VH-VL binders against q983m5. Designs and how they scored, part 17

Target 1, 189 residues: q983m5
Amino acid sequence: MVKVIASSLRKGNVVDKDGKLYVILFAENIHPGKGTPVTQLDMRRIGDGVKVSERYRTTEQVERAYVEEREHTFLYADGEGFHFMNPETYDQVAVSEAVVGDAAPYLQEGMPVQVSQFNGIAISLVLPQRATFEVVETEPTTKGQTASSSYKPAVLSNGVRTAVPPHIAPGTRVVVMTADGSYVERAKD
Key: E = the ipSAE of ESMFold2; O = the ipSAE of OpenDDE; V2 = 0.75 times the mean of E and O plus 0.25 times the DockQ between their complexes.

## First folded at step 7 (VH-VL)

Design k21 (framework fv_lacutamab)
Fold by ESMFold2-Fast, scan of step 7:
Structure k21 (fold): chain C 189 residues (1-189), chain A 122 residues (1-122), chain B 107 residues (1-107)
Amino acid sequence: as target 1 above (189 residues)
Amino acid sequence: QIQLVQSGSELKKPGASVKVSCKASGYTFTSYAMQWVRQAPGQGLEWIGWINTKTGKPKYAEDFKGRFVFSLDTSVSTAYLQISSLKAEDTAVYFCARESYYWRGSYYFDYWGQGTTVTVSS
Amino acid sequence: DIQMTQSPSFLSASVGDRVTITCKASQGISSYVAWYQQKPGQPPKLLIYAASTLQSGVPDRFSGSGSGTDYTLTISSLQAEDVAVYYCQQYYRYPLTFGGGTKVEIK
């Protein structure tokens, strides 16, 4: 443990609050025009996944725990969660559904992922910025329709809903951002 | 055809050293990790460690740190296990084995060498 | 270390019998289990990985099942060539550990 000022805290840091450990999900420094600067933290308790919101004065000291960040590759998912392997040491780690969260639909076997652990417990993941999926549902352009520059709705093979250019047909593989599922380009494979 | 061919049996005195070789063929040597397992007479299988064939970095089980050293000669697709300061307790059959897929996160052993018997006696 | 406990250590059965070997891990290992067959004078041969996936070339009379801490290897109809020692192995955590082995003989 080390003491740090609240304003230095970032997403992924682990802090001690009243003897319990929390991973920071969101951190923002707020400087109101007439008030005291504060750091807003949204956190998830590591033991049971309870989410809490806390405000600290920006200069207030908070106990920060050391976390290890290591590259892993995604192996598979089962009833115990999502399983990853360190490609250098071969150590495996299971990550709960609560920790993986919205990233789950984008995981593919062999995908490199940064896993943050505290005392052997996985607390957060960072996926590659992009991933490739097949478009399973979208509206084909009908004959006689005027060419449009606007995007159309589509459903990807992982179940994520996105918007794609008019020329993308069902069956096309596309590259999307893992942060929000937004379309990047047609896959070149 | 995938094969792992190990060097022949060794009879050594206590305090000597031995170097066991394991020559791989039929696949890209650096795409799979090499595992080492021993079996003492009449006993079960005991994991010694592995070596990453791309980086050359070894990982040893705690009981095998110090006297046991893994090495590679990638030009001839061969892995080596060296044991220094041999003791009677080192008497065993030593196996090399291929991990199934390094980057697929599987480290069950899909192909095994035939084994090298190392006997340590006076 | 994860301890792998096999039972029984020895069994004797007749050709055509259904044989089961059990492997218990000291903690949950999420189906990271392999089974090996070792005949006298030979290296071990992979039969099953990921608890239930049959290795190519292995006869379909062999099957694996289980979850959590308890895993089973089944031979549905024992053949004479199945005389061997069978080992389970966990590959969930380092150090990799094997069960103590089960010696299968024909009556």
Scores: ipSAE 0.000, ipTM 0.454, lowest interface PAE 16.4, mean pLDDT 84

Design k22 (framework fv_lacutamab)
Fold by ESMFold2-Fast, scan of step 7:
Structure k22 (fold): chain C 189 residues (1-189), chain A 122 residues (1-122), chain B 107 residues (1-107)
Amino acid sequence: as target 1 above (189 residues)
Amino acid sequence: QIQLVQSGSELKKPGASVKVSCKASGYTFTSYAMQWVRQAPGQGLEWIGWINTKTGNPKYAEDFKGRFVFSLDTSVSTAYLQISSLKAEDTAVYFCARGSYSFWSRYYFDYWGQGTTVTVSS
Amino acid sequence: DIQMTQSPSFLSASVGDRVTITCKASQGISSYVAWYQQKPGQPPKLLIYAASTLQSGVPDRFSGSGSGTDYTLTISSLQAEDVAVYYCQQYYRYPLTFGGGTKVEIK
C-alpha cells in the first residue's frame, strides 16, 4: 500500500476506503474557476461489487494498492462468467459479469485483453480500443448521399446498436470503439 | 456453400488410436469454433468439447479429458479429433459441427459434418 | 451440469396432426436453447435457436417457445418427411447438454 494524492488516481487503480478495497471505474479532475479543485471517483468494491461515487480534494491522500496487468485472450463465457487464458502460460482466469460490465458485447474469441489482478482475483479488464464487426442491419443506402452529412442507426453482429454514415450497407465490416460502440471507419479489405 | 466433410469409418482394436478429420469449406475457418459431438449406437447426442480455430485452444467436457485431443491444420481448414487407448465404449458416430456465435460465446451448431463411425472391437 | 429432460421419448401421430415436444432444464437457461432434427443415418440439422428463432431454410410449420426452464418445439401440421428424432440443447452453460431425444413416427 502507498499513499497518493487523489488527482493521480485513474481507472484500474485499487484504493482502500474505510478498510475495504475498491477498483476505480472512472476518475475525473474538476478545476472550477472559483472553488476547491476536486477529484471525482466512481469505484466498485472488490468482492461484492457495490458501486460508490466519491469526491476528494485533488491533494487529499488515498491509499493505493499494487495491481498486476497481464495479457490474456478471451476463450468463452457461460452462466458463471467470462473465461480468459494467458496465451504464453495457459493459465486461465475467470472474470465476473460485474467486472466485465459493458465490455461484454465486444468480446470475440481469441481477442487479446489486459486483465488486472489483485491477489490473484480479476478486478478489471481492458479491451483493445477498436474492434471490427459486421453491420447486420441498417437502413438502405441512398445512392449519392455524402458519408459525412448524417448518420443512421445500425446493429452490429455482436448485437450492439450504433450509428454509421449513410453509405454503409448491411454486410459491411466496420471498426468501432469498444468503449462505447461508436463508429470509427469502414474496415479495409 | 458451407460444408463440413469428415473422414471415413474406422475399425480399430482396443488399445489402438484413431484420428478423425473434419474439413471445412465455404466460410472463413478461423471465424467459427469447431464443436465435437458423439452418438453411441442407439443413443442420444453427447457434447465432447470445442476448439477455438483462431488460437487452437481446446475445451473438453470432463468425461473426455485425457484420451481425447483436438487439433487443427488451418492451412487446409481442417480440424482433428484424436482418441488414444481406444475402449469398446468409444464405439460411436463422431460429428464435427460449426459453432455459431451467440452473445457471450454461447454456441449453437448451425452446420454439421456427416459423421465418422468409429467401431472398437476385437 | 444442466440436465435437459425431454418428453415424450416417443410419439406416433398422423400426417396433418399438431405435435408438441417439451424440454425442461434443471435450472434457468435464459432462452439459450436450440432444437435439432436427426433423420436415420444423417447428422442433426438445426431447426431453431434462441428458443424461438427459426433457422433459415426450415419450414414455418416448426416453431419454438418457452422461457426460464420450460421450452417447447411445435410442428403445426406433421408431414411424412418429419419422421426423425428431435433433440433440444442448452447452450447457456458449459458443458453443453442435450435432451434425451423424442422419436416421431407416422401412424
Scores: ipSAE 0.000, ipTM 0.477, lowest interface PAE 13.7, mean pLDDT 85

Design k23 (framework fv_lacutamab)
Fold by ESMFold2-Fast, scan of step 7:
Structure k23 (fold): chain C 189 residues (1-189), chain A 122 residues (1-122), chain B 107 residues (1-107)
Amino acid sequence: as target 1 above (189 residues)
Amino acid sequence: QIQLVQSGSELKKPGASVKVSCKASGYTFTSYAMQWVRQAPGQGLEWIGWINTKTGNPKYAEDFKGRFVFSLDTSVSTAYLQISSLKAEDTAVYFCARGRSYWGSLYYFDYWGQGTTVTVSS
Amino acid sequence: DIQMTQSPSFLSASVGDRVTITCKASQGISSYVAWYQQKPGQPPKLLIYAASTLQSGVPDRFSGSGSGTDYTLTISSLQAEDVAVYYCQQYYRYPLTFGGGTKVEIK
């Protein structure tokens, strides 16, 4: 184990908290207007899957365990799980639904994904921060409404529900954050 | 001027469903999370959960999972709380309040709706 | 869950008195504390956030202090309009939790 400052932690790292190991699902550095900067970590306990949210001062030291992290490409999903290939060696890795979790709807054939292993078991995936999907359902564009206060509900081609500016029509490709499905921008033509 | 305006009071029988609305104005709706808080008669404040107004993703306190559902209509800057299978213990004033829209972010509530009284009785 | 224990639950004081309300968290919350005022028939109103930062428009007779697990709201000179229930809230960790409230009345 190595001690690192909390602000250096990222999705996929494994940390020791009170003698238990957790994989980080989400990390953000928060700078409150009047408070001390903190790092907020959303984590899953490796042994039983319990999810916790913890705050640390950005400079607080946290013990991080070593994990094997390797780039893979998403191939397909089936009844046995999700299948990825190392693009250099062509070695195939099957990852369980429990490990893929909330990332499953965002996986696209050919997508580069970091696969982390601890003691030979896949424990986490790190997808690209952004992914592009077609809007399959949304309400018609409404004249006179502004983008900032008039986001409208939409359903993406992967089934995820999001909110998009009023000028986005069905059939438009949009960039969303893979962490929460939030709209970023219209895909560039 | 920033305002959160909630729908009017409701009187319901046990087993019925209710949908409370909270319409926001005076700010960018999707830049702030919508928080929900309950206050039973003569009691204190109890956090129900929040919804990310940009993504529509809700997060509920453990005691409110199942029958309580958050939703949005971003085209009219409105958040909704729906409670199904109403019980007498659901009798309370329900408040919406403005928070932050970051994933996992925790903030104070700077503006509150006026409250919607939901009474569940025979 | 982080428990917020608020004391006293009730106080009665005279106009011009200094009154203090205390809030104790079951674990350290790093000053992620807000204080709210709720007048009869009205929604809560934010008074203080980050333990000691006064919300814009709130009279300066209100102040907050504290660190770690122990936080205090002070009204330096109680006014008749301050009759209300006051709540502390931690926003350090989910689920967000409130104190039980302190009812402030004039004698």
Scores: ipSAE 0.000, ipTM 0.432, lowest interface PAE 20.6, mean pLDDT 84

Design k24 (framework fv_lacutamab)
Fold by ESMFold2-Fast, scan of step 7:
Structure k24 (fold): chain C 189 residues (1-189), chain A 123 residues (1-123), chain B 107 residues (1-107)
Amino acid sequence: as target 1 above (189 residues)
Amino acid sequence: QIQLVQSGSELKKPGASVKVSCKASGYTFTSYAMQWVRQAPGQGLEWIGWINTKTGNPKYAEDFKGRFVFSLDTSVSTAYLQISSLKAEDTAVYFCARGGSYYWSGRYYFDYWGQGTTVTVSS
Amino acid sequence: DIQMTQSPSFLSASVGDRVTITCKASQGISSYVAWYQQKPGQPPKLLIYAASTLQSGVPDRFSGSGSGTDYTLTISSLQAEDVAVYYCQQYYRYPLTFGGGTKVEIK
């Protein structure tokens, strides 16, 4: 750990606050015309996922920890969490539901992910931008859609709800963004 | 209580084989890598390798490839180190150790150690 | 391979003395270093991991510090029970490597 000024902190940094570790989700330096410059930090506590917002003077000292980002592949999920393997070392790491968060539905066996770790504790994941899923539920292919009704609701094989073009039928594989489940295109296979 | 219990000392002739066991208790065996370390008489610690207890995949340091083989019996939470074609220079204490949680990374520090198994190779 | 160079190889000190053992990695290891204590006839015992984190149950006279390539184990007030060989270890990259050890004795 090193002490740094609050204004140097940015998204992805890990800080120690009162003996607990937090990953920065958002950082903004604010310079009011009257008053003291401040750094606004939105953070997630690493141990239990609790989100907190803190406001520091820009020159205030904060304990910062270093993290390592490494590629892993998703193996499986079970009662212990989500399991990933480092392909270089053959080591496995289990990542909690709190860390995986909204990315959980998009994980597929063999998917490469970037895992950020602090002293081996997984603190964040970055999935590939796109993933392919089968549409399991949507209205039958329609040809008479107007421009204002051109997209229709659909449910993907991972349970995520999205909107797809009228020509997409149940059973079609589609490419979606992992950030929000939005439709990109029909899969080539 | 977490403990690793190793098999008893072995006295072998050159050319023989030996199989050392390491039985784990007090934790989920497949949640942690099993590490192996050698210590020759009066010498320091030398890493032999590890075995991934979920996949069974071993990884060996270069100097220990060939004659040294790791294996598992997950039904009894036991890891094994087998050394074939024993040489006098294999005389050492062999330790197993729990190294790294799969909750974090299997290449971590060694938090619990077996008591060690002395292997003596003498004519 | 990452080489861990530990110094000194041997030291003799008095009860109550501050003892410092150093460990130098041949490349940066991002604080992925552990320290072990080994008493005669016993297996090693983990003292410190992640360069500076004390293992549960380890007396607070033991501390670790350092970054990059240079790491230090300190015993703030040496006790008779601290007679042992101390080893550093990097767990940053395969293969895992240990320092050569420091034998600590009391005068």
Scores: ipSAE 0.006, ipTM 0.461, lowest interface PAE 13.3, mean pLDDT 84

Design k25 (framework fv_lacutamab)
Fold by ESMFold2-Fast, scan of step 7:
Structure k25 (fold): chain C 189 residues (1-189), chain A 123 residues (1-123), chain B 107 residues (1-107)
Amino acid sequence: as target 1 above (189 residues)
Amino acid sequence: QIQLVQSGSELKKPGASVKVSCKASGYTFTSYAMQWVRQAPGQGLEWIGWINTKTGKPKYAEDFKGRFVFSLDTSVSTAYLQISSLKAEDTAVYFCARDRSYYFWSGYYFDYWGQGTTVTVSS
Amino acid sequence: DIQMTQSPSFLSASVGDRVTITCKASQGISSYVAWYQQKPGQPPKLLIYAASTLQSGVPDRFSGSGSGTDYTLTISSLQAEDVAVYYCQQYYRYPLTFGGGTKVEIK
């Protein structure tokens, strides 16, 4: 393990806190106009999956563990979890539902993903920032509404609920952020 | 389906040795550590130790160092507990259990258990 | 070693009762606590981990709470099938240690 300052930590890093390992899910450095700069870490305890939120001074030292990141391709899901294949070595890895978490609805067969492994065990998964899905259900827009009207509810082909501009009709393919399902743009050919 | 199946009951004389097996199925054997726990007749649970299924490195509770030895045969997804120089106080049900932990210096809780192997040592 | 002390060692209650089992650690264990149910002739079954997280497939009448050194397992409405011995376990520090157990029976 190596000591690093809290502000250097990013999503996917593994840290030791009180003798237990955590994978960082989210890291943000907060620099108030007055007051002490802090690093906010949202992390998942490895082994039991409990999510924890911690704040450190940006300069506080934290023990960081070695993590290996490899590109894999999503294959399928079954009772053991989600299965991925390294496209170069053909090695397969199974990733648990706890590790995949809220990313599960966005997985598509053939999708490239970064799988982080610690001592050969998958501990985190990073999907491409964006993914394309068809809008299967959305409310019609009243003709009297302006172009700047609020977004309307929509359901994507993967079951995720999002909000889309008024002009998006059912059957339209849209690009969304995989982190939260938010609308980005209409898909292009 | 995830299962841990242990070998059958053993009746031994003091001074003999015994080897209990624990065969895993339904998951990737080397992704989870294997824990060992015993329960003497009418008593509670007592942690013996664990073995890292990737490295083969064991970790024992202090009271179980010496006569107790963990081993693996990864080709058949099986973990073993061997007890040498058996004593009457070794009479107990021995359980294997899957550790939720994926790292060899950190033990956690046990999400799946074998059915137990009764070892009786006649004095 | 971290000592885990369970209270009571035995309890008898009626179907439908709320029952509470307490587990006290000899030092702070930061919610690194699991609870197990063991029925006669069977291996233990995981109920709760991380003090309050319910294991998949476990009925929601079981719940865990606590912090620091004091943790509790609660059965909100005791059922006949809940007759068992319940154990707490700390996984904060090696060696892993279990509580002495609480035997729950129906009146």
Scores: ipSAE 0.000, ipTM 0.498, lowest interface PAE 13.9, mean pLDDT 85

Design k26 (framework fv_lacutamab; at its last look DockQ between E and O 0.02; V2 from the best seeds 0.00; counts 0 for: pae E 14.8 > 2, placed apart)
Fold by OpenDDE, look of step 8:
Structure k26 (fold): chain C 189 residues (1-189), chain A 124 residues (1-124), chain B 107 residues (1-107)
Amino acid sequence: as target 1 above (189 residues)
Amino acid sequence: QIQLVQSGSELKKPGASVKVSCKASGYTFTSYAMQWVRQAPGQGLEWIGWINTKTGNPKYAEDFKGRFVFSLDTSVSTAYLQISSLKAEDTAVYFCARGTSYYWRSGSYYFDYWGQGTTVTVSS
Amino acid sequence: DIQMTQSPSFLSASVGDRVTITCKASQGISSYVAWYQQKPGQPPKLLIYAASTLQSGVPDRFSGSGSGTDYTLTISSLQAEDVAVYYCQQYYRYPLTFGGGTKVEIK
């Protein structure tokens, strides 16, 4: 444990608050034109997944715990959670749905993922920024639409809703951002 | 591996009914629409319709509304096509085929896996 | 309904030849096209979808192209095992419709 100022905290950090450990989900420094600067922290309690939101003075000291980050490969998901494997040691770790969160739809077998662990407990994931999925639902292009026309609604094979260029047809594989499912380009595979 | 296995050949008289089965394996049955296509002897392919394997909601081509009925038994990953009041012109090979991952709003558009086909012959 | 006019209805070529089959839609269908291969006594097999995407496991001698109303299936080097009837299919709108088919034989 080390004491750091609140303004230095980032997403993925682990902090001790009132004897309980939390992972930072979101951190923002707010400097109001009038008033004391504060750090907004959205956190998830390690163990039960309870989410809390707290504000600290930017200079307030907070105890930060060490987190180990290791590359893993996503294997599969089941009732016990999402399973990842260390490609070097072949050790497996189960990660709860609470930890995986909105990243779940973007996980694909064999995908490299950065897993952050505290005392052997997975607390957060970092996925590749881009992933490829098949378009399974989209609107037909209306006559008169050009390549410069607005994007149309689509659904990916993982159920994620996105928007794609008019020329994209069902069955086409596309690259999307894993953060929000936004279209990047047609897959070149 | 993904497989669609259909029931055996049928010989029926005009006015009779027939029910063709299509058993799916190798994938999550309820995640993909099931399509039905027929092919008359020496002729091309004709789309009959598709069924939502999760909700059971069917969509029929206009020419097939009425006498053609899709149904499911999800417990055994099987889709059915029933044809009533059979006519000579119904003589054909009937195929089931898996569509893309299913979303009801748009349906399924192309067919990536096919059953082996079921020959239905209607003759007096 | 969207009509898919496929041509030719029949073609005979030698092994190694480049073969081209065309499908013309009665209206623009925005690459909502699939191609199938059907060998005698067998069900159709998906070759191409989205006009130009090769289905997994299909030899790369098969390719699809086109836009608007005109689409093409190409076999870059015809093989003996390619003897079959080929069909185009549109899924731009319901009802789904197929081309009339092209019978491909080896000389």
Scores: ipSAE 0.005, ipTM 0.567, lowest interface PAE 12.0, mean pLDDT 89
Fold by ESMFold2, look of step 8:
Structure k26 (fold): chain C 189 residues (1-189), chain A 124 residues (1-124), chain B 107 residues (1-107)
Amino acid sequence: as target 1 above (189 residues)
Amino acid sequence: QIQLVQSGSELKKPGASVKVSCKASGYTFTSYAMQWVRQAPGQGLEWIGWINTKTGNPKYAEDFKGRFVFSLDTSVSTAYLQISSLKAEDTAVYFCARGTSYYWRSGSYYFDYWGQGTTVTVSS
Amino acid sequence: DIQMTQSPSFLSASVGDRVTITCKASQGISSYVAWYQQKPGQPPKLLIYAASTLQSGVPDRFSGSGSGTDYTLTISSLQAEDVAVYYCQQYYRYPLTFGGGTKVEIK
C-alpha cells in the first residue's frame, strides 16, 4: 500500500477504504471555476462486488494497493476456475469464475490475457478486444442481399448467440467483440 | 447414470482400417469433450486427443495426426475413432473418456468417466 | 513435452498400511495433476484432480498433495479393494501425459 492523491487514480487501480479493497471502475476529475476540484470515483468492492460511488477532493490522499499486471496465456477451465500461464516463466495462476464473468466463453487456448494480481490473487482480467470464432448455426447464406438487410441469428463455436449479416453461412470464421459477442467482420484467414 | 459404451474387440491385419464407437448416455453429449486414450499390452496410458462434441473440431497428439481420425454422430450421442493403415504397434486397448463440461469452453484436460475399452489386435 | 516420472513402479503392502505413490514432473505443473485407479480388466477411474481435490464418490482414505514438480497420492489405510495400478497425469499443457503407473498389491 502507498498513499496517492485522489486525482491520480485511474480505472483498474485498487484502493483501501475503511479496511476494504475496491477496484476503480471509473474516475473523473472535475474542476469547477469557483468550487473545490474533486475526483469522482465509481468502485467495486473486492470480495462481494458491491458498487459504490464516492467523491474526493483532488488532493485528498488515498491508500492505493500495489497491483501487478502481467500478460498470461489461457490454458483451460475446470471446477476450480480458469487457469492461465505466464508464457515466459511457466508459472500458473487461477482466476475465479466471478472475476472472469461473462468473458468466459470467449477464452481460447493460447489466448493472451492481461491478469492483474493483488497479493498473488487475480482480481481482474482483460481479454483481447476481439476474437475469432466459427459460425456453427445460422440461416443459409443470402448472397446478394444489401447492407439494409436485417442481421440474422447465429451461434458461434464457443456457444455464444449473436447476430450476423445475411451473407454469413455456417462454417464462416467471424471476428466478434469479446465484451458482448457482437459481430465485427469476417475473419481474413 | 453416466455411461460410455464402446464397440467390441477387433482383430485386423496390417494395412486394414478399424472404427471404434463410443456411445454416451446419462448426460448431455454435446456439453462435454470426448477424449481418446490407448493402452498397449502391459503398458501405461497414452493420450491420443480429443474432439469438441459441439463443433466437431478435433485436436490430436502429434504422434497420432496422420492415421487417426475422430468423428461424431450427435443424433445418437456417439463418438468414433477411425484408424487407417493399421500397424502392429497399434495393438492396444482404446478408451473413450469424457472431458469436463463446455460450460466455460470447449476441451478438457482430465477425464472423469471412461468407456470400457475396445481391444484392437493387429497381426499378420 | 512434460514427462511424469512415477515411483515406485510396484509395491506390496498389508491391509491397513499407509501407502504413498510419487510423481515427479519434468517441469513445474502448478498442481494440474490428476490421479487414476485402474483395476485389472477395467478402465481407469478418476480419484483426484487439481493435485488434492477428491472426486465425488472416492473414499476419504485417498488424498493428494504436492506442488511444483513433486506430487503424491496417499492411501491412509490400504484396503483389499485398492489392488490396482495407479497413474498420475499432468494437464498443465498439451500433450497430456501420464506417469508410468504404480502396481499396488496386498501381501
Scores: ipSAE 0.000, ipTM 0.469, lowest interface PAE 14.8, mean pLDDT 84
Fold by ESMFold2-Fast, scan of step 7:
Parts: sequence; structure tokens; C-alpha cells
Structure k26 (fold): chain C 189 residues (1-189), chain A 124 residues (1-124), chain B 107 residues (1-107)
Amino acid sequence: as target 1 above (189 residues)
Amino acid sequence: QIQLVQSGSELKKPGASVKVSCKASGYTFTSYAMQWVRQAPGQGLEWIGWINTKTGNPKYAEDFKGRFVFSLDTSVSTAYLQISSLKAEDTAVYFCARGTSYYWRSGSYYFDYWGQGTTVTVSS
Amino acid sequence: DIQMTQSPSFLSASVGDRVTITCKASQGISSYVAWYQQKPGQPPKLLIYAASTLQSGVPDRFSGSGSGTDYTLTISSLQAEDVAVYYCQQYYRYPLTFGGGTKVEIK
């Protein structure tokens, strides 16, 4: 364990809160116009998967556990979880559905990911910020103003629903953020 | 080169058991799932199930639960299919195949390399 | 279970003809379909995966297309060595399912 200031914490770090270990799922530093700067953390408890949201002053000290973070590539998914291989050692790591969480739809064979392990158990992974998927379906917009609506619903080849500009047709490849599936741009072809 | 080599043909009487082997070479055995597919004479392909080569955990299609058992010997990169209490309806070519996947759904695989097939004939 | 319906079950064409085989899924499968070629006495061979991605070493006369529930395998110029049964397979959901096959013969 080492003490670090809250503002230094990032997704994938493991912290001790009241004698329990949590992996950080989301971290944001907020500088309000009127108040004290704070760090917002969304965390999952390692022992039982309970999710919590906490705010710390940016300068508040938090105990951080050491975890091993190494690059792996995604291989396949099965009933036992998601399987990754270290491309240099060929060691494989199985990661549970609970740990992969909302990242699961964005995994593609061969995708490089950072896998964090604590005591030999995979506790978190970080995908590349962006990934490319084909738009397989665009649904008509049934709500909102037709004259001022800029984006329309779409379904990606990985099953994720997103919103895309009006000019995007089924069959187009698009770049999306892996954090939330939001549209970035049309892939260059 | 990647290769799956299966054991030779078998002729069995009803009620007997058979064990088909599938030896993998040219890749890391435990990095890919092993699939099993059956093809009855003159018929199409039927998926039997798969086995996770790292954990040894098998998954069977509903119609093949009970008499069909998958197993592994990872020290020799070999997967096995055992069928007990053979029936005439089990007469088929049995294929092993390497499973690979781009999709995140559990059990989602396409088959990039296939064994040559093992013919199992069940007759009196 | 997702049912894969192939059509036609049999076709006879001439060398040089454009041949199309269709596969319809009972629900949307998001382009997670593969196509296999099986010649008499041989195991199936992967031609296409992810609906349209050609497997390494497969001739470029083979192509795949489609989305949602409807997928097509095309042979742009049929050759004598293409005589085979062709199968589609969905890998979107367990259990994995194959189409009934399309037997391609030369006139």
C-alpha cells in the first residue's frame, strides 16, 4: 500500500476504503466555480462486486494497492469468461463477466488491452479509447423535432446502440468511444 | 502449420462405446476452443458442442447431453469425444474443429481449421 | 435457437457463371455469419467470416455480403473446382447453428 492524493487516481487503480479493496471504474477531477476541487470516483468492491460512488477533495490522501498492469490481446469469449493472451509470454488470463462489464461488446479478436491483476486475479481491463464497427441498422427517429434533429439512432455490428449523424447509412464503418459507445467519426473508407 | 489429426474409422455394435481423438499441432492448444460437429450420411452439419481447452469445461448442445462426453489431454494437445450406449442413429462422420471468435457473446465461434473426420458406423 | 435457412438447396450452373447462395437467420445476427465449402470426402473449409471477410488463401471470386437477417455468398465466376456443398453458420448466439447446405454442380 502507498498513500496518494485523490486527483492522481485513474480507472484501473485499486484503493482501500474502510478496510475493503475497490477497483476504480471512473475518475474525474471537478473544479467547481464556487467550491473546493473534488475527485469523483466510481468504484467496484473486489470481494463482492458492489458498486459505489465517492467524492474526495483533490488533495485528500487515499491508500492505493499495487497491481500488475500488462498488455494482452483479446482471444475469445466463452461460458467461463473472456480470454486474453500476453503477446510476448503467451500466458493466458481469464477475466470474468463482472470484471469486463460494459466493455464486453467492444472486444474484438486481436484487440490490445491493458489487464490489471491483483494476487493473480484479473480485476480490471482498459480497452483502446476508440474502436471501429459497422452500422448494421439505423432506426427511424419517432421522437424529437425532425427539422432540428442532428443525430439518429443506430445499431452497431457489436449490438451496441448509438446515435450517428443523418448521413450515416447501414453498411458504413464508424469510429466510436469504447467508454460509452458515442459516435466519433466515419471510418476513412 | 496448423493441423488437426483425428483417429481412424470405427465399426461398432449397438450398445458399445467409442472414443474419437483429435490431436492439434502448429499452435498453442489452450489458446482456442475445440468444437465438435457431426455429419450423418448424406446430411448436413450438426453442432455437438465445444470444450474450453484451458479450463476443461465442456458445453453440449441440448440433443447431445448424456451419452456424449468431451475430454482433454493437454500434455499431448489432444481432445477426445466419447459416445456411450451407441445407437444406429449415431452413424456419422465426427469432426473436430478449432473455434475462434470476433464476437463477445458466450460460446460464439466460427471454425477456421478442421480435422479430417472420423467415420463411426453403428450396425449389427 | 437461431434457425439458418439456406436457398437454394441445389443449383446447377456453367463454368464462368455468377452463382449466389442465400442464408436467412430467424433473428438479427449482426453480421456474425461464416461460410464453409465442403468437397466430397473432405472436411469443411472456411471461406468467409464476419459476413464479408475473406479467409486467407481463399480465391477472390468468393465474396460475402448482407446484414441483419439476410446474407449472401457469391461466386463471381464459377470454376470446375468449386463443385461442393456450401454451408452458412451463425455464431451470434449459443447454440451454434448451420444452414441446411447448398449443393453446387456444373451442367
Scores: ipSAE 0.000, ipTM 0.456, lowest interface PAE 14.1, mean pLDDT 84
ESMFold2 (binder alone), look of step 8: mean pLDDT 92; pTM 0.946

